# VH-VL binders against q9umr5: the designs that were tried, part 390

Target 1, 268 residues: q9umr5
Amino acid sequence: SYKPVIVVHGLFDSSYSFRHLLEYINETHPGTVVTVLDLFDGRESLRPLWEQVQGFREAVVPIMAKAPQGVHLICYSQGGLVCRALLSVMDDHNVDSFISLSSPQMGQYGDTDYLKWLFPTSMRSNLYRICYSPWGQEFSICNYWHDPHHDDLYLNASSFLALINGERDHPNATVWRKNFLRVGHLVLIGGPDDGVITPWQSSFFGFYDANETVLEMEEQLVYLRDSFGLKTLLARGAIVRCPMAGISHTAWHSNRTLYETCIEPWLS
Below, E stands for the ipSAE of ESMFold2; O stands for the ipSAE of OpenDDE; V2 stands for 0.75 times the mean of E and O plus 0.25 times the DockQ between their complexes.

## First folded at step 18 (VH-VL)

Design pn19 (framework fv_nofazinlimab)
Fold by OpenDDE, second read of step 19:
Structure pn19 (fold): chain C 268 residues (1-268), chain A 122 residues (1-122), chain B 112 residues (1-112)
Amino acid sequence: as target 1 above (268 residues)
Amino acid sequence: QVQLVQSGAEVKKPGSSVKVSCKASGGTFFDYAISWVRQAPGQGLEYLGYIIPIFGTARYNEKFKGRVTITADKSTSTAYMELSSLRSEDTAVYYCARGSYDSTGYEPFDYWGQGTMVTVSS
Amino acid sequence: DVVMTQSPLSLPVTLGQPASISCRSSQSLVYSDGNTYLYWFQQRPGQSPRRLIYKVSNRDSGVPDRFSGSGSGTDFTLKISRVEAEDVGVYYCMQGTKWPFTFGQGTKLEIK
């Protein structure tokens, strides 16, 4: 039998967004128990990410307990960060494949058309002012806002991303790294035509430097320092990068070709 | 100069709802936290919650058990606070306040509305 | 929730004399960025609250220099070097470090 699949949605999403993914999984892996977690849907997805992590943890623990052979996680967009944090705080998770589906794993710094209503062009350069404050950090978007021009503020004020990345020292860094390294495979999915994740390479742990030049995962300090285990995972062949062009952000979970190429191989 | 102008006094019966408005003028509206604070007669200040309009949702004090709803209309630069299932204990002056930015970052409560008296009585 | 405790709750003061208000928090108000988000507000009779101090010791524009804030961690103080008649009102401390943000009980300053 196939291992259970747990799906975590993204910003402003709900379980309904994954109806096609469910269909694909059912067709290709019949009998798979797929659970799309209907937590923090819609506007509730703006709640602090740590709060979400706790809620999702409570939901996945029973599922994992009933699946001693392991489970797979498919985590979309913001959900990918939630899942990474989840795997970092859980010392007993049994996740075989962690599929990060177009997630801003290294943060977000962009004002795309999709997010223009949230991040007007004029706001991109100024969002740090509210986000890197206690008031801003109570919203998920700010929890992974990564302003390359205000790295000091990011490192000190980010209450989520900087921590799970191990970019800021904290007493749980070693344990979280250990926990995260329990994952069998980290499958990173994203692409240049996403239109939301900015830069799109963030889905592969790439990100802007201070000059807004995109650096790859291997050039990131979190990798070089192996702060949360990326270097270790890569070394043991546990990281899979699956870039795909021609896919918009809202289509990652509903594209059959993407599913067959990047998701299905890891659902065994 | 930034000004916050709130709606007028309200008299409500227990169990009903009240919605207070706070219109901001003299500045931008999107990326400031609009906070709502109330003060019962002769009592201190109590934080209800706040909204950052660009995010479209608010952060609430759980003490109110979901009775408070804070919204913002960016087109009119107006924030709203609705309190449902009103009780006599909800009798208070309700204030809206807005933050500002300085050289060090964001600071809340730089500007205050004039307050709105809400009286709940049978 | 973080409990903010002010003392005294009533503060009668002679004109021209100094005044001091204490505010203690049930836990540290130091945020991850190293800042301490402690605020002081003044509310004159019949008026809306007014922010006097932000981040422990920064005076807002228009606030007389006779007002000063100090403290660290969990212990904070608002001082008025020379109390004037216009200083009559209730003073509140507030923490903005941990949600939900909370106020102290208030200190009522009166002239003897």
Scores: ipSAE 0.925, ipTM 0.967, lowest interface PAE 0.5, mean pLDDT 95
Fold by ESMFold2-Fast, scan of step 18:
Structure pn19 (fold): chain C 268 residues (1-268), chain A 122 residues (1-122), chain B 112 residues (1-112)
Amino acid sequence: as target 1 above (268 residues)
Amino acid sequence: QVQLVQSGAEVKKPGSSVKVSCKASGGTFFDYAISWVRQAPGQGLEYLGYIIPIFGTARYNEKFKGRVTITADKSTSTAYMELSSLRSEDTAVYYCARGSYDSTGYEPFDYWGQGTMVTVSS
Amino acid sequence: DVVMTQSPLSLPVTLGQPASISCRSSQSLVYSDGNTYLYWFQQRPGQSPRRLIYKVSNRDSGVPDRFSGSGSGTDFTLKISRVEAEDVGVYYCMQGTKWPFTFGQGTKLEIK
């Protein structure tokens, strides 16, 4: 039989958003047990990411324990960062495929139509002032706000992303790296028409330099230093990159062609 | 000049709810966060929670979990603190205070409201 | 939670003399950015608190230079070089390094 699938949603998301994804999985892999975790829904998705990691960890432990053959994770948007941390903090996870569905793996910096209600255009350049403080770091969005014009503040103040990416040292870094490297496949999905994740290459571990020029994964210090295992995973053949144009942020979990091309092959 | 003006004193019965307002004037409401702090008669200061209006949600001290709700209305530049299931030990002066941005970054508590006395009695 | 302990709790001072208030935290207040989020507030009788010092040693605009803050890690001090009648009130330290943010129990400064 097929390995169970655990779905972790994103910012302001609900289980209803994944109805098409569940339909696709049922059609191609009938009998798959799919659990969409309904923790930190709506405004609760703004809770600090470490708090969300703890809650999701408690929810996934019994699911993983019942599946000795392993499980797959499908983690959407902000949920991809939660799953990154889960794989690092769990010394006993049995995840085969970690499917990161348009997640800002190197952070977020940008003004989007979707986020205008959260980030007024006039505040984008000044968001670093509140985000890189203990007050701002109690909100998930600030945990992965990565202002390329204030990279020093990001590196020093981020309580989550800079640590999980190994961009700042942490006592647990060696253990986190060892745990993350147990993953079978890291499947990265994203595209230029997302409209929310900025830069969209953040979903593939690329990001802006100080001139807002995107540097791809292989040019990042986190990759070159192999801080949490990206270089090792790539050498092992365990990283899958699946970019697709023409897909908006809220459509990644409801596009059949995307599912068949980027997700279905990894749901053994 | 910057001012935080709070609503007037309230007398409430045990088990009821109270909603205190804090109207900010001077500058833009989105340039700062609003904190809520209380002080029981003759006692020290206790942090309830805070809101960053642009995120549309608040962070609450676990001690008040499920009873306190902090909201903000950007059209009126007003923050609100609602406390439910009131007990006699909730009798206190409730303060709002803001934090703002300057050349050094974010600085909390640069201005405080005048305080709102909430008395919980039968 | 980070516990903030002030000493003394009662501080009677003769007008014109110096005063010193200690604040100790149960753990280091140095944030990952190298800043120490330690604040001092003054509350005069019947008034709202007023921030005197932010980030250990920075005086707010309008705060007289007779007030100074110092310290590092877990041990902090607020000093008043020459106490004036208007300084009567309760002084609080506060940490903003780790949620939930916490206050010291307060030090009541009175003229002898």
Scores: ipSAE 0.818, ipTM 0.915, lowest interface PAE 0.8, mean pLDDT 90

Design pn2 (framework fv_nofazinlimab)
Fold by ESMFold2-Fast, scan of step 18:
Structure pn2 (fold): chain C 268 residues (1-268), chain A 122 residues (1-122), chain B 112 residues (1-112)
Amino acid sequence: as target 1 above (268 residues)
Amino acid sequence: QVQLVQSGAEVKKPGSSVKVSCKASGGTFSFYAISWVRQAPGQGLEYLGYIIPIFGTARYNEKFKGRVTITADKSTSTAYMELSSLRSEDTAVYYCARGSYDSTGYEPFDYWGQGTMVTVSS
Amino acid sequence: DVVMTQSPLSLPVTLGQPASISCRSSQSLVYSDGNTYLYWFQQRPGQSPRRLIYKVSNRDSGVPDRFSGSGSGTDFTLKISRVEAEDVGVYYCMQGTKWPFTFGQGTKLEIK
């Protein structure tokens, strides 16, 4: 009766992180078939995003095929970018709700407390040097690293995010836009207390300008040019924005109030 | 001055594994790609893979995937290349190399280790 | 994978004469940033390789100016204007534009 739900995890994550989310779905929508994709777990989440897109594509095709009424995607953190690309490259996806759970949709620029043990405090200022090279672009985090002080390097060297956002031309851009526009609802979730996604407004297609002033989605060139369909989706009434304060990055998939407010309404 | 010093020669039996080290001194370690390439006697160079220590994981040439593991220990500024299920065809000199940054961006293979001869024989 | 083809594979040269080594790639090496990630290395007998040229035409510090690199797209050349005895060794081109990064098969330069 309920459409199947496909869950895509984030950076350094696995299917185990979603046990509470699955409990919530079972309570509110009993009988829902939920598939948490167990691909690119842990360190494998650092594989290039196009490689991840291909692997996840192969996994979702049979699920979508056996659900002609449609499916929902819940895509967490980096997984939201994987899902962005899936919706663009698949000519035949039948996704109703795409629920983006605190994902850096316009990119990432910043150190986080959760990553400081892994990265030096100077990571923000210096990552552009390695990220915007063929060597760096073989790692997922560099695929969406978006240094606002080196925007020219981001636009020219990003092998993933600049292309799926239509910030740099690509032969497939027209087809990608057409495919993405087939989504029923784009549900954007995020908040100021996330502590990892920087700026947190990236989850809502906002981002830093060259002075590190955040410009919201409607002020972005990609929105104004309707590069991949955001303006069209908003005009259709298909974009849902659900910001929530008080939630840290690792808690988005395990907070009941967040689930009831932002996710549950979109799981028909 | 940057210097890469590799561990000494190894003689291994078929089916065993070998772990070669590459210790960096002078300059920083974490932000540079550290590449591993090999050269069989009288043959050309083959790219095995590389690691960027700050990311904590490596990229492997598919030809060696499943047998090669590249790791880095930031506390000792040492990179490692481990090759398992050794065959006679794995007999080669194994090199580590590191890039540099200049005005043109990131440039690989600026500094090379001295090489480690791994001989696989029974 | 990008295939790198060098020619000639054996290059006997008279001391003081020029030498030229060609490297051809199966695909364009121009990256999206406009840079061409093509490198040249020299390996003297019994030694580790040494990078001579980066990004087609930039000579490394300490590399004599008799070495020069040129080319674009898929066709690249390493030239030595006047070969010296110390130049004996094997020369390799390498592409770093597309993973996996690949080397040419090598050109052995010998004195006639």
Scores: ipSAE 0.811, ipTM 0.912, lowest interface PAE 0.9, mean pLDDT 91

Design pn20 (framework fv_nofazinlimab)
Fold by ESMFold2-Fast, scan of step 18:
Structure pn20 (fold): chain C 268 residues (1-268), chain A 122 residues (1-122), chain B 112 residues (1-112)
Amino acid sequence: as target 1 above (268 residues)
Amino acid sequence: QVQLVQSGAEVKKPGSSVKVSCKASGGTFLDYAISWVRQAPGQGLEYLGYIIPIFGTARYNEKFKGRVTITADKSTSTAYMELSSLRSEDTAVYYCARGSYDSTGYEPFDYWGQGTMVTVSS
Amino acid sequence: DVVMTQSPLSLPVTLGQPASISCRSSQSLVYSDGNTYLYWFQQRPGQSPRRLIYKVSNRDSGVPDRFSGSGSGTDFTLKISRVEAEDVGVYYCMQGTKWPFTFGQGTKLEIK
């Protein structure tokens, strides 16, 4: 008997995208109960991330309650940020493996072909103007928009990512850190050919400095200060890094080699 | 000059839907955010929701419980507000209003439409 | 929801005299960025509202300098130094710090 798996989708996505992932799990771990959450689908994925966290929290509580041995989370793209917050706000989660598929853990700063249907022209340099306002922060994209040229605005105005990363103080930070540290394994997956997540190293807690030079996780203040437990998890041996080249953003949940290499080993 | 022009007055039966338009001119439609506000006769202002056309989706006041839908058509520079399951309490003037963002940041309500009277009667 | 309370609701003023309108919020309107998203609007009879003041104290372009906004945290004031006949109308405060955004109930300014 395998621990149940809960799947959280990404931006402009739904449960439809995970049929291949479910097939792979059934082949390698037959009998696994897999629940793909059908919440905030399509354009509803643009709702504020804290609202999505509340909705997904309500959905995962009964699943976790029925599985005293624990559960696994597989969280794709923006969904990885939802899962980050879930693990922080839940005092009693029993998550063993948190598997993050190409999620912008330190934020997003870049134009992509995937998102250009939202934007008539590149708006990379101008999104900070609306995103770092109460109006912009009611949309998920702005919750993790991280302009390295306006880092002061990101730190002060982000209602979500700056808070869950411990980059700005919050009254609940100590409790959020304690809760997050209960996770068994943090499995980080991503790669240079993703084409959407910019910089791709954001999936591994790397990010741009003011000159757009990528600094890796161990160089980030978030890690050095151990703001929400990354340094503690790494010292415990609980962080797994699984980069893979040749995989586009929409293929992380439908590539067999990726599944066998990065996901399958963590589905006890 | 920037101008927001709304569709004309509507008289609707209870239980029906109304769709009010707001056409923006004199600026770049995609650089705006459009808010919808209503005012019942002799009453104050009530915020319905807003759309950022470039994101293609809107944020709604929960008071309207899934009855309000705000959309934008980039090709005609027009925002729409649709309110369904109409009640007599929905009788009001409905306004659209623009917010702009530039080098100074985002500021809402710099220009308003002329208003559209929606009357719900049997 | 943040409740916005205005006082007075009715404000009769003699022409040329000063007028003052109070707006109180049920919680602080200071956003995490240090800005206070408090706005003042004027609605003349039969017209659409127009923005007078943004972020507490910044006067909008074309608004006469006799209008001024002040305040902090939860207590805000709109002041007209010398009321003119064209100022007749209803004045609304609004908060844009926390969703859903909310208006005060309005203050009707009347001459005589």
Scores: ipSAE 0.792, ipTM 0.902, lowest interface PAE 0.9, mean pLDDT 90

Design pn21 (framework fv_nofazinlimab; at its last look DockQ between E and O 0.75; V2 from the best seeds 0.85)
Fold by ESMFold2, look of step 21:
Structure pn21 (fold): chain C 268 residues (1-268), chain A 122 residues (1-122), chain B 112 residues (1-112)
Amino acid sequence: as target 1 above (268 residues)
Amino acid sequence: QVQLVQSGAEVKKPGSSVKVSCKASGGTFVDYAISWVRQAPGQGLEYLGYIIPIFGTARYNEKFKGRVTITADKSTSTAYMELSSLRSEDTAVYYCARGSYDSTGYEPFDYWGQGTMVTVSS
Amino acid sequence: DVVMTQSPLSLPVTLGQPASISCRSSQSLVYSDGNTYLYWFQQRPGQSPRRLIYKVSNRDSGVPDRFSGSGSGTDFTLKISRVEAEDVGVYYCMQGTKWPFTFGQGTKLEIK
């Protein structure tokens, strides 16, 4: 039998968006129990990510308990950050494949459909001003906003991303790293035509330096310091990178070729 | 010059609802926190919630148990606060306020509306 | 919720004399960025509140230099070096570190 699959949606999203993904899984892995978590839908997806992590944690516990052989996570967009935090905070998770589907794993720095801009000036250069404050940090977008030109503010003010990346000292850092490293495989999916994740390489733990030049995962301090286990996981052969061009942000979970190439092999 | 102009005083019956407007003029609107605070007669200040209009959603104080709805209309630079299931204890002056940016970052409550008296009487 | 406790609640003062208002929080107000989001507001009779001090000790534009803020952690003070007639009103502290953000109960400053 196949391990159960838990699906976590993204910003301004709901469980309905995954109907095609569910069809693909049913066709290729008949009998697989797939649960699309129906929490923090629509505008509720803007609630602080730690609130979302707590809610999703409560929802996944009984599913994992009923599946002692393990489960798989498919986590889309912002949902990939929720799932990575789950893997860190749960000392008893049994996740085999963590499938990160076009998720801003190193953060977001761009004007996107998440942020419908009506003003003549670019907001990405100014959003740090409210995001790196307690008022902004009460909204999920600000929890992973990563302005490469204000790295000191990011490192100190981020209530979520800087913590789960181990970029700021905290008493749980060692435990979170150990918990994350219990995952069987980390499957990173994304591509240059996404149009929302900025830079799109954030889905592969790449990100901008101060000159907005993209540094890949292996050039990032969080990788080099192995702050939450990326270097260890790569050394185990447990990181799978599956880039695919030609897919827009809203189409990742409804593209058959993407599913067959990047997702299907990991749903054992 | 930034100004926040609120709608006029309201007299309401218990069980009804009230919607107070707060129009911002003389500045930008969408990337600031627009806060709602109330003050019962002779009492202190109570934070209801706030909206950052560019995100299109608000944070609410749980003490109001879903009776408060805060929205914003970006095209008119107007924020709204609606309080439902009114009780006599909701009699108060309701203020909107906007923050500002300075050398220390974002700072709340730099500009205040004139206040809107809402009286709930049977 | 973080409880903000002001002392005294009523503060009669003689013109020209100093005044001091205490504000204590039930939890540390130091945010992860190292800032302390503690604010002071003045509300003159019949008026909207006005921000005086932001982040513990930063005086707002147009606030007289006789107003100063200090403190750290959980214990904060607003001082007026020489009280003037225009200072009559109610003073509130507020924390902006932990949602929901909360106000102290207020200190009414009156001229003896």
Scores: ipSAE 0.838, ipTM 0.923, lowest interface PAE 0.8, mean pLDDT 91
Fold by OpenDDE, look of step 21:
Structure pn21 (fold): chain C 268 residues (1-268), chain A 122 residues (1-122), chain B 112 residues (1-112)
Amino acid sequence: as target 1 above (268 residues)
Amino acid sequence: QVQLVQSGAEVKKPGSSVKVSCKASGGTFVDYAISWVRQAPGQGLEYLGYIIPIFGTARYNEKFKGRVTITADKSTSTAYMELSSLRSEDTAVYYCARGSYDSTGYEPFDYWGQGTMVTVSS
Amino acid sequence: DVVMTQSPLSLPVTLGQPASISCRSSQSLVYSDGNTYLYWFQQRPGQSPRRLIYKVSNRDSGVPDRFSGSGSGTDFTLKISRVEAEDVGVYYCMQGTKWPFTFGQGTKLEIK
């Protein structure tokens, strides 16, 4: 039988968004038990990410317990960060494939049409002011806001991304790295036509330097220092990068070709 | 300069709801936290919650067990605080306050509304 | 929740004399960025509260220099070097480091 699949949604999202994905899984892997977690839907997805991690942890623990052979995680957009953190804090998870579906794994610093919709009167250049404060860090979007022009503020004020990345020292860094490394495969999915994740390379742990030049994963300090295990995972062949063009952010979970190429191979 | 103008005094029955408004003028609205605090007669200050309008949602003090709803209308630069299932203990002056930015970052409670007295009585 | 404890709760002071208010937090108020988000507010009779001090020791614009804030970690103090009649009111400390943000009980400053 196929391993259970757990799906975690993104910002302002709900389980309904994954109806096509469920269909695809059912067709190609009949009998697969797929659970789309209906937690922190809609505006509740703006709650602090650590709070979300705790909630999702409570939901996945029973599922994992009933699946001794392991489970697969499909985590979309903001959900990808939640899942990475989840795998970092859980010393007993049994995740075979962690599929990060267009997730801002290295953070967000975008001023895209999507962000303009969310923040019509804001500029990305000014969001650091509120985000890197106690008041801002109570909202998920600020938890992974990564302003390359204010790296000091990011490193010091980010209560989530900087921690799970091991970019700021903390007492759990070693343990979290160990836990995360329990994953069988890390499947990174994203693409240049996403239109939301900015830069789109963030889905592959690429990100801006101080000049807003995009650097690849292998050029990032988190990789070079192996702060949370990326270098180790890559070395053992556990990282799969699956870029795809022509897919908008809201279509990653509803594209059959993407599913067959980037998701299905890892649902064993 | 920034000013916060709140709605007028309210008298409510137990079990009913009250919605207080806070209109901001003299500056931008969306990227500042608007906090709501209350003060019962002769008592101290109590933090209810706050909203950052650009995010469209609020943080709430769990002490109120979901009875508080804070919203913001960006088009009118107005924040709202609604308190449901009113009790006599909810009798208080309710204040809105807005933060500001300086060279060191964001600081809350730089500007205060005049307060709104809400009386809950049978 | 972080408990903020002020002392004294009542503070009678002679005009021209100094005053000191203590605020203690149940846990450290140092945030990840190294800042300490401790605030002092003044509320004069019949008025809205007014922020006096932010981040332990920074005076707001228009606040007389006779007001000063100090402290670190869990212990903080607001001092008034020379109390004036206009200083009558209730003073509150507040922490903004950990949600939910919380106030002290307040200290009522009166003139003897």
Scores: ipSAE 0.929, ipTM 0.968, lowest interface PAE 0.5, mean pLDDT 95
Fold by ESMFold2-Fast, scan of step 18:
Structure pn21 (fold): chain C 268 residues (1-268), chain A 122 residues (1-122), chain B 112 residues (1-112)
Amino acid sequence: as target 1 above (268 residues)
Amino acid sequence: QVQLVQSGAEVKKPGSSVKVSCKASGGTFVDYAISWVRQAPGQGLEYLGYIIPIFGTARYNEKFKGRVTITADKSTSTAYMELSSLRSEDTAVYYCARGSYDSTGYEPFDYWGQGTMVTVSS
Amino acid sequence: DVVMTQSPLSLPVTLGQPASISCRSSQSLVYSDGNTYLYWFQQRPGQSPRRLIYKVSNRDSGVPDRFSGSGSGTDFTLKISRVEAEDVGVYYCMQGTKWPFTFGQGTKLEIK
């Protein structure tokens, strides 16, 4: 008997995107109960991330309660940030493997070709103007927009990512850290050919400095200060890094080799 | 000069829907949020919602119980506000307004439309 | 929701005299960035509202210098140093710190 798997989708996405993932799980772990959460689909994925966290929390509580042996989370793209917050706000989660599938864990800064339908070419450098305001923070994209040229605005105005990363103080930070540290494994997946997540190393807690040079996780203040437990998890042997080249953003949940290499080993 | 021009007055029956337009001219439509505010006769201002055109979706005040839809067409620089399941208490002047960017960031309501009277009667 | 309370609701004033309008919020309007998203609007009879003041004390271009905004936290004031006939109308404060954004109930300024 395998632990149940809960899947959380990403931006402009829905449960229907995961049909191949479900097929792979059924082939390698027959009998696994997989629940793909059908909340905040399509345009609703732009709702504030804290609102999404509350909705997903209500959906996962009964699933976790029915699985005393534990559950696994597979959280894709923006969904990985929702799952980060779930693990922090839930005093009673029983998550074994948290599988973060190409999620911008340190934020997003880029107008990829895929996003040009959303953003004019000039918008990357100007998005900070609306995002770092109460108006912009009512949209999920702005909750994790991390402009490295306006890091002070990000730190002060981000209502979500800066708080869950411990980059700005919050009254609940100590409890959030304690809760997050209950996770069995943090499995980080991403790669250079994603084409959407910018920088792609954000999926591994790396990010741009002010010169747009990528600094990896171990060089981040968030890690060095152990703000929400990354350093503790790494020391415990609980962080798994699984980078893979050749995979575009919309293919992470439908690539068999990726599944076999990075996901399958963590579904007990 | 920046100008917001709204569609004309409408008289609607209870239970129907109304769609009000707001056409922007003389400015950068896609760079600004467009807000919708209403004012019942002799009453104060109430915030319905707003759209950031580049995101393609809007933020709505929960008081409208899923009855409000705000959209934007960047090719025509026009924002729309549709209100469904109309009730007599929806009788009001509906305003669109845009924001501005300056050295301090984003500020709302730098320009307002002229208003559209929507009357809901039997 | 953040409740915005204005006083007085009716303000009869003599031409050339000063006028003062109070606006109080049910919770602090200081955002995490240190800014206070408090706005003042003027609505003349039969016209659309017009923004006078943004972020507590910044006067919009074209707004006469006899208008000034002040305050902090939960208590804010709009002052008109010398009221003119064209100032007749309803004045609204608004908070943009927490969604849903809310307006005060309005203050009607009249010449007596």
Scores: ipSAE 0.823, ipTM 0.915, lowest interface PAE 0.8, mean pLDDT 90
OpenDDE, second read of step 19: ipSAE 0.927; ipTM 0.968
ESMFold2 (binder alone), look of step 21: mean pLDDT 91; pTM 0.931

